VHH binders against Ferredoxin-fold anticodon-binding domain-containing protein 1 (FDXACB1). Designs and how they scored, part 21

Target 1, 94 residues: Ferredoxin-fold anticodon-binding domain-containing protein 1 (FDXACB1), of Homo sapiens (Human) (q9brp7r531to624)
Amino acid sequence: LYPPCYVHDVSFWIDQKKGFDELEFHTVARAVSQDTIISIQFLSRFQHPKTQQVSLCYRLTYQTCDKALTQQQVASMQSQFRKEIQQHLYVIPR
Below, E stands for the ipSAE of ESMFold2; O stands for the ipSAE of OpenDDE; V2 stands for 0.75 times the mean of E and O plus 0.25 times the DockQ between their complexes.

## First folded at step 20 (VHH; framework vhh_6fv0_2)

Design cc6 (from bb2 with S56G; at its last look DockQ between E and O 0.94; V2 from the best seeds 0.88)
Fold by OpenDDE, look of step 20:
Structure cc6 (fold): chain B 94 residues (1-94), chain A 129 residues (1-129)
Amino acid sequence: as target 1 above (94 residues)
Amino acid sequence: QVQLQESGGGLVQPGGSLRLSCAASGFTFSSYAMYWVRQAPEKGLEWVSTINKGGGITYYADSVKGRFTVSRDNAKNTLYLQMNSLKPEDAAQYYCARDIYTYTYEGSVRTATWSYQYRGQGTQVTVSS
């Protein structure tokens, strides 16, 4: 039986002065998801032509084999994740 | 060579406490997030806690929140897990672990996956009245 898979994208502006720690990003994502994220894809980097701000887009894939995982749970985790990365990584979700 | 060695496990009664330690070597400890994972008999590896490289960010599995506390001493290359209010369901072999990442590429898309294969021999925690 193939467990359900949920995919959510997250885009955010980074602070180029502070930098962006991708491994820290991974760490937060995995932890906030209660270790249900099985992969993180870097999809794109965008630099605003006028403001020169940089945004990154990632795709998070949620999947578990040993416990139930619902769309609502994943949505909740995704919401928390957006809060956590703002607090700890100083990014601004788009 | 990455080396991790857990200690501090033992037999405790329900409601008891244990403090696990993990000695790390073979890599720059302060550069990595560290994890506690556990494996009970006939169960898969279960994530318990994460602490970031600086120690300022900690996360816990819902099953241990409010009872377990992860910490680290980067100067001593040591990871800790304070386990309070232990329950029978906490009984397991406990491992400290460090990530190893695998990256694959498809066009401009980079996919990251990981495993807990960097872990020690573990320390046994038994909770029984």
Scores: ipSAE 0.901, ipTM 0.953, lowest interface PAE 0.3, mean pLDDT 95
Fold by ESMFold2, look of step 20:
Structure cc6 (fold): chain B 94 residues (1-94), chain A 129 residues (1-129)
Amino acid sequence: as target 1 above (94 residues)
Amino acid sequence: QVQLQESGGGLVQPGGSLRLSCAASGFTFSSYAMYWVRQAPEKGLEWVSTINKGGGITYYADSVKGRFTVSRDNAKNTLYLQMNSLKPEDAAQYYCARDIYTYTYEGSVRTATWSYQYRGQGTQVTVSS
């Protein structure tokens, strides 16, 4: 008898020329989730040894006490979030 | 330091419209995403809308989508909320907000959390026939 908690990771390649705006990333994540994300964790940075491309990995935690939140709804929010960051933050999801 | 001043609230009938304004000072307004949040009696704060720092990306709570429009004028340090087709359930104290992030570390993992700590005194919206 407590609110479900959902955890999803997202990894993506960044555009090093344009840079990565982490605060904008947070803003998009929170809003697409209808304010149900309660924390965002930076997990790792990887630089490909040959191409020098950089990828980042984040963990999103979804939880709410006053709304119904299902696994299917969270999966839909996560899918939409991946689209929004590609469009707005110039990243390529992995 | 950070100052936010909401205005434009009032009494309207159901189906009416109202435009809220928020004057910002004490920080570089154009560098921050901005938020509208609201509080009805006996309830906590409810997120209503988000606009990114440039103004080109907007988001809405499902309960207001299609009826409310957020915008900003970075040259005038002002945030707006156009509210159309108002319903009794929209009655609340409305706040203009800027968030603040807190970071904690466990090894190499950095966890971000946040709050709407920076708010003005609010402006009351009442919807009654």
Scores: ipSAE 0.821, ipTM 0.910, lowest interface PAE 0.5, mean pLDDT 91
ESMFold2 (binder alone), look of step 20: mean pLDDT 80; pTM 0.783

## First folded at step 21 (VHH; framework vhh_6fv0_2)

Design dd1 (from cc3 with I100V; at its last look DockQ between E and O 0.92; V2 from the best seeds 0.88)
Fold by OpenDDE, look of step 21:
Structure dd1 (fold): chain B 94 residues (1-94), chain A 129 residues (1-129)
Amino acid sequence: as target 1 above (94 residues)
Amino acid sequence: QVQLQESGGGLVQPGGSLRLSCAASGFTFSSYAMYWVRQAPEKGLEWVSTINKGGSITYYADSVKGRFTVSRDNAKNTLYLQMNSLKPEDAAQYYCARDVYTYTYTGSVRTATWSYQYRGQGTQVTVSS
């Protein structure tokens, strides 16, 4: 049996003055997911034409073979992830 | 070349404690998040803990939360894992690991994947009464 795969996107505004550490972002994502994220895709960069603020969009893919992973569990991890990146990376989810 | 060397494993009774160390060399230690992973007999590699490059952010597997503490000394290029209240199910070969990233591109989309292939020989932790 092929283990289920769950995909979630996340978009957030970055602080251009502070910068954005993508590797730190990856680190938080992987850890919050209990190491169930198997890939992270950078989808797009958007700059607001009026405010000049920059947002990034990533796609996180969750999958594991050694334990059950439900949609609800992934949703919970995704929610926690959004909180963690606000706290540690100073981003604002869109 | 990247080198990681774990130490501090041993035999302890349930409820006991161990402190693992990992000596790192061959790369800028302070530039990388570090990981503890473990492998029990007949099981796959299991993530245990992550600590970011600066040491200010730590995460733990649910199975070890409240019992294990990861830390690092970047000046000494050393990673630590304090393991308290050890359980029989904690018995495993414990590895210190660093990320190896692979990036692939499809159009404007960049995909990152990773592995724990940068790890030491491990240190054995046995928990038995």
Scores: ipSAE 0.900, ipTM 0.954, lowest interface PAE 0.3, mean pLDDT 95
Fold by ESMFold2, look of step 21:
Structure dd1 (fold): chain B 94 residues (1-94), chain A 129 residues (1-129)
Amino acid sequence: as target 1 above (94 residues)
Amino acid sequence: QVQLQESGGGLVQPGGSLRLSCAASGFTFSSYAMYWVRQAPEKGLEWVSTINKGGSITYYADSVKGRFTVSRDNAKNTLYLQMNSLKPEDAAQYYCARDVYTYTYTGSVRTATWSYQYRGQGTQVTVSS
């Protein structure tokens, strides 16, 4: 049987002047999840019609065979990931 | 073209220390996040540590946190892993690896996956009992 698969989206406003470093975003996601993320999907870009702020949406897929990955552990990893990208990538999670 | 060469492995007693080095060439080292991964006999690759391209952000597997320290010297194109308080379960072939991504497209959705295929021959760490 196949290990459980957990899928969570993250969306955030970027700092358009500083730009968004997608490779750094991948690096942080992979590390904060203890290497349990198996793919990262870019889903969409949205520009707010009034404020002109830009948000991006990504989908993170968590799955591993070498430890018992639970929904609670993934939720904790997702929460920590949101903090890390705000701190390191100058984004504001939605 | 991408070349990574690990060194510094050896035999150590439990509780001992080793410092691994990784010499990089054939790419712009300072532009890539770097990884330490390890492989015990008849097991898959296990992620150990990550350091971002500038060296300011470091991460560790829970099993090594507090005992291992990753660092890099971008002027020397070298990645390091300081391993302290070594345990028998740390015995493995250790590899340094560079980022590599594969992209698959379905409509407007872009899926990134990766591997540790850009790695050296590794260096053996053995912990005696």
Scores: ipSAE 0.833, ipTM 0.915, lowest interface PAE 0.5, mean pLDDT 91
ESMFold2 (binder alone), look of step 21: mean pLDDT 79; pTM 0.763

Design dd2 (from cc3 with A33T; at its last look DockQ between E and O 0.91; V2 from the best seeds 0.86)
Fold by OpenDDE, look of step 21:
Structure dd2 (fold): chain B 94 residues (1-94), chain A 129 residues (1-129)
Amino acid sequence: as target 1 above (94 residues)
Amino acid sequence: QVQLQESGGGLVQPGGSLRLSCAASGFTFSSYTMYWVRQAPEKGLEWVSTINKGGSITYYADSVKGRFTVSRDNAKNTLYLQMNSLKPEDAAQYYCARDIYTYTYTGSVRTATWSYQYRGQGTQVTVSS
């Protein structure tokens, strides 16, 4: 049996003055997911034409073979992830 | 070359404590997130803890949360894992690890994957009454 795969996108505004540490972003994602995220895709960068604010979009893929992973568990981890990146990376989820 | 050397493992009774150390060399230690992972017999590699490069952010597997504490001394290129209230199910070979990232591109989409291949020989932790 092939373990189920869950995919969630996350978009957020970054602070261009503070910068964005993508590796730190990965660290938080992997840890909050209890190491069930197996890949992170950078999908797009958007700059608002009027405000010049920059947003990034990532796709997180959740999958594990050693334990059951439910959609609800992943949703919970995704929610926690959004909180953690606001706290640690000073981003604003879209 | 990247080198990691774990130490501090041993035999303890349930409820006991151990403090693991990891000596790092061959790379700028302070520039990398570090991990503790473990492997029990007939099981796969299991993530235990993560600590960011500055040490300000720490995360733990649910199975060890509240009992284990990860820390680092960047001046000494050393990673630590304080393990308290040890349980039999904590018995495993413990490794400190550093990320190896792989990036692939499909059009404008960049995909990142990783592994814990940068790790030492490990240190054995046994928990038995």
Scores: ipSAE 0.896, ipTM 0.947, lowest interface PAE 0.3, mean pLDDT 95
Fold by ESMFold2, look of step 21:
Structure dd2 (fold): chain B 94 residues (1-94), chain A 129 residues (1-129)
Amino acid sequence: as target 1 above (94 residues)
Amino acid sequence: QVQLQESGGGLVQPGGSLRLSCAASGFTFSSYTMYWVRQAPEKGLEWVSTINKGGSITYYADSVKGRFTVSRDNAKNTLYLQMNSLKPEDAAQYYCARDIYTYTYTGSVRTATWSYQYRGQGTQVTVSS
């Protein structure tokens, strides 16, 4: 009696000059998923020792009882999410 | 104290239009993402629309996309929802909302969850022939 649960990680380089707005990141993730993401986990921060670039890694958990979710739908949402954060949050996905 | 007050609901026929307003006070409105959510009788809250703090980025539930338009006026601390081509399934109590996040830690991992806890009394939209 468990709805399917889908987990995907996303990592990206941030633009330290423009900054990273984590609440906006949450907003985009929740909206692109049609409100099916139930949690967002911050996993790690990495600063490259040579370039000093900063990378962040997050885990998105998709689950809902009131919609049918498939692996293909979640993969499409994840792909769209990567595009939107690049456009709106000035990040470079990895 | 966060205060939100919705208005502009009413009775319309299918295909009609309504414009909802939400007056905000007790917080810096321009610093927050705002939401429209709705609730039909004996149902949970359904997400309808999201608008970022600057108003430049908007999102919609698939069920309303192309028919509803969210906007905000940060100088007037007001959120709007233009609802066109209304259908019987759009009938609900409509709330403007600001969410609240809960953060928990397991080791170095921080987990965020949220709810639409900050809402007004809502405004009723009824669509009938």
Scores: ipSAE 0.786, ipTM 0.883, lowest interface PAE 0.5, mean pLDDT 90
ESMFold2 (binder alone), look of step 21: mean pLDDT 80; pTM 0.777

Design dd3 (from bb2 with I100V; at its last fold request DockQ between E and O 0.95; V2 from the best seeds 0.90)
Fold by ESMFold2, fold request of step 22:
Structure dd3 (fold): chain B 94 residues (1-94), chain A 129 residues (1-129)
Amino acid sequence: as target 1 above (94 residues)
Amino acid sequence: QVQLQESGGGLVQPGGSLRLSCAASGFTFSSYAMYWVRQAPEKGLEWVSTINKGGSITYYADSVKGRFTVSRDNAKNTLYLQMNSLKPEDAAQYYCARDVYTYTYEGSVRTATWSYQYRGQGTQVTVSS
């Protein structure tokens, strides 16, 4: 058997004045997942035509052979990740 | 050329402490997140700790949380790991690692993957009575 693979998307509005640091985003994602994320995909950028706000969407893939991962654990890590990026990267999750 | 050199390992009894250092050269140290990883004999690398480029954000594997503290001194190009309350299961070769990403594209989708390939020779931590 291959270990389970969990795929979750995250999208958020960025603070254009503070900017968005993608490498820091990767750093936080990997660490909050206890190093169980194996890839991070940039999916899309959306700019709201009226307000000019910018939203980014990423896909996180969780998988590990060395640790027991459940969907509930991944959901908890995803929830914590959304809080961490809001605080550290000044983004607003959608 | 990226160079990383770990030091500070040794033999310690359970409950003891060690402080590891990692001297970095050949790249702009302050521009990269840094990692501690460890490897027990015939096992894969296990992530231990992460610190962001500025040193303000730190994370730990659940198995070491509350016992280990990562820090960095960007003026000295040095990464540290303070290890307290050491347990036999902490015995391993410890490596510091620099961020490295590989990007692939499928249409407009960009996929990032990474590895711990930029690491030093490691320093051995042994925990025994």
Scores: ipSAE 0.835, ipTM 0.923, lowest interface PAE 0.5, mean pLDDT 91
Fold by OpenDDE, fold request of step 22:
Structure dd3 (fold): chain B 94 residues (1-94), chain A 129 residues (1-129)
Amino acid sequence: as target 1 above (94 residues)
Amino acid sequence: QVQLQESGGGLVQPGGSLRLSCAASGFTFSSYAMYWVRQAPEKGLEWVSTINKGGSITYYADSVKGRFTVSRDNAKNTLYLQMNSLKPEDAAQYYCARDVYTYTYEGSVRTATWSYQYRGQGTQVTVSS
């Protein structure tokens, strides 16, 4: 018997001048999710052909076996995560 | 080799305070986020707190939020956990931890997983009236 897992993708523009610290991204993701994220997948990198801006897309998988995890809880964590990465990583969610 | 050594645990009454320390060596401390995790008897490892490599970002488990404070001194390779308003349910072996990442690849997709593989022997925190 396996607990349900929830998957959410996040895409954001990075500031190439400031750089992007992927491990810090992971750190924030994991912590904001209260350690319920079990994996983070880097899905794609996109560079806008005209503006040269770069966006990244990640997939976060949420799952926990020690407590109930609802879709609404995950959605809330995802929303908070989007705020946190803007604040701490200076990215702009797409 | 990576070494972590926790200290500062003890017996306190409910509402009491403790300050845990963790001495780190064998790796570039300032390059890693650090974690506090705990394990109570017959329970699994529980995440307590995260602090990023620079110390500017901190997060806490809901169960300890507002009561615990994580900090670090990168110059001293030391991690701290100030625990206030301790509750009986906080009783556990507390570990300072550094994570280890594992990456797998499927085409252009990279999957990252992790574990709190590097931990010390821990320090026991007991909360009892």
Scores: ipSAE 0.923, ipTM 0.961, lowest interface PAE 0.3, mean pLDDT 96
ESMFold2, look of step 21: ipSAE 0.833; ipTM 0.918
ESMFold2 (binder alone), look of step 21: mean pLDDT 79; pTM 0.770
OpenDDE, look of step 21: ipSAE 0.902; ipTM 0.953
ESMFold2, fold request of step 22: ipSAE 0.831, 0.822; ipTM 0.920, 0.915
ESMFold2 (binder alone), fold request of step 22: mean pLDDT 79, 79, 78; pTM 0.770, 0.777, 0.761
OpenDDE, fold request of step 22: ipSAE 0.922, 0.922; ipTM 0.961, 0.961

Design dd4 (from bb2 with A33T; at its last look DockQ between E and O 0.95; V2 from the best seeds 0.87)
Fold by ESMFold2, look of step 21:
Structure dd4 (fold): chain B 94 residues (1-94), chain A 129 residues (1-129)
Amino acid sequence: as target 1 above (94 residues)
Amino acid sequence: QVQLQESGGGLVQPGGSLRLSCAASGFTFSSYTMYWVRQAPEKGLEWVSTINKGGSITYYADSVKGRFTVSRDNAKNTLYLQMNSLKPEDAAQYYCARDIYTYTYEGSVRTATWSYQYRGQGTQVTVSS
């Protein structure tokens, strides 16, 4: 038997002057998920052709055998994660 | 090369307190996120707490929120866990940990995974009535 696996993407604009700390991003993602994220994938970088703003896109995979992880719980974790990165990483989630 | 040494465990009554310490050497401590994890007999590792490299951001497992406080002193290369209002379910071997990341590539996509590979021998916390 295989535990449920939940995959969600997050995209955000970065502050190029302050930079983006990817290890801190990993730290926040793992902690907000109560350590249920098993991998983080960097998917893409987009630079807006007019404004030159840069956005990044990551994919988070949630899976655990130790808890009855549900789609609702993961959606709540994803929502909280978007708030946390805005507060700590100087990014604007999309 | 990386060395971590936990201390401060012991026997306490329910509702009691303990303060764990972790001495770090063999790496630039202030450059790394640090973790507390624990393991009860015949169980896997359970994440307890995270503190970022500067100490400004802390996180806790839901089971310990409001009772445990993680902190660090980067000048002393030391990580701490203050444990208050201890319960029988908190009894475990406690480890401080540093993770290691592994990266794999599929085209332009980079996948990160990790483990708590770097940890000490641990310190035992026992809670008895």
Scores: ipSAE 0.802, ipTM 0.896, lowest interface PAE 0.5, mean pLDDT 91
Fold by OpenDDE, look of step 21:
Structure dd4 (fold): chain B 94 residues (1-94), chain A 129 residues (1-129)
Amino acid sequence: as target 1 above (94 residues)
Amino acid sequence: QVQLQESGGGLVQPGGSLRLSCAASGFTFSSYTMYWVRQAPEKGLEWVSTINKGGSITYYADSVKGRFTVSRDNAKNTLYLQMNSLKPEDAAQYYCARDIYTYTYEGSVRTATWSYQYRGQGTQVTVSS
């Protein structure tokens, strides 16, 4: 019996002047997910050729063994996560 | 070496309060996010709260939200957990923990995982009438 796994990607523009704290990003992800995120993958970095703005893409994997986790719950957590990173990390979701 | 030592646990009645402390040493405390986790009998390790390195960001498990408050004093290398309105289901061994990360690479993709292995011996919290 393997618990269900949910995967969601998130992409956002960073402020290069302020910098991006990846560990803080992880902290927010883990906490907002109620500790159901089991891994975070850095997928890609993109720099806009004209504006020179930088965007990052991460993959979040949700999974828990001790309680039921639904797609709706994960979607809700993902939505909250997008809000939290805007507030705390000053990123702009793509 | 990383050392964490919890204290402040005890026996309280439902609705009571406790304040846990965690003394940290062996690392730059102010550089790390800190966690509270707990383990009840016959249950796995459960996340309770997170506080970022500066203390400006705090998060809580739904089960303790509104009742528990995490804080830290970086000058004293100490983490705190104020537990109010305690319930019987809060009874557990409480640990403070620090992140330990593992990174793996597959091409340009980097995968991060973590554990709460950096934790103290814990402090017992019992809630009973």
Scores: ipSAE 0.898, ipTM 0.946, lowest interface PAE 0.3, mean pLDDT 95
ESMFold2 (binder alone), look of step 21: mean pLDDT 80; pTM 0.785

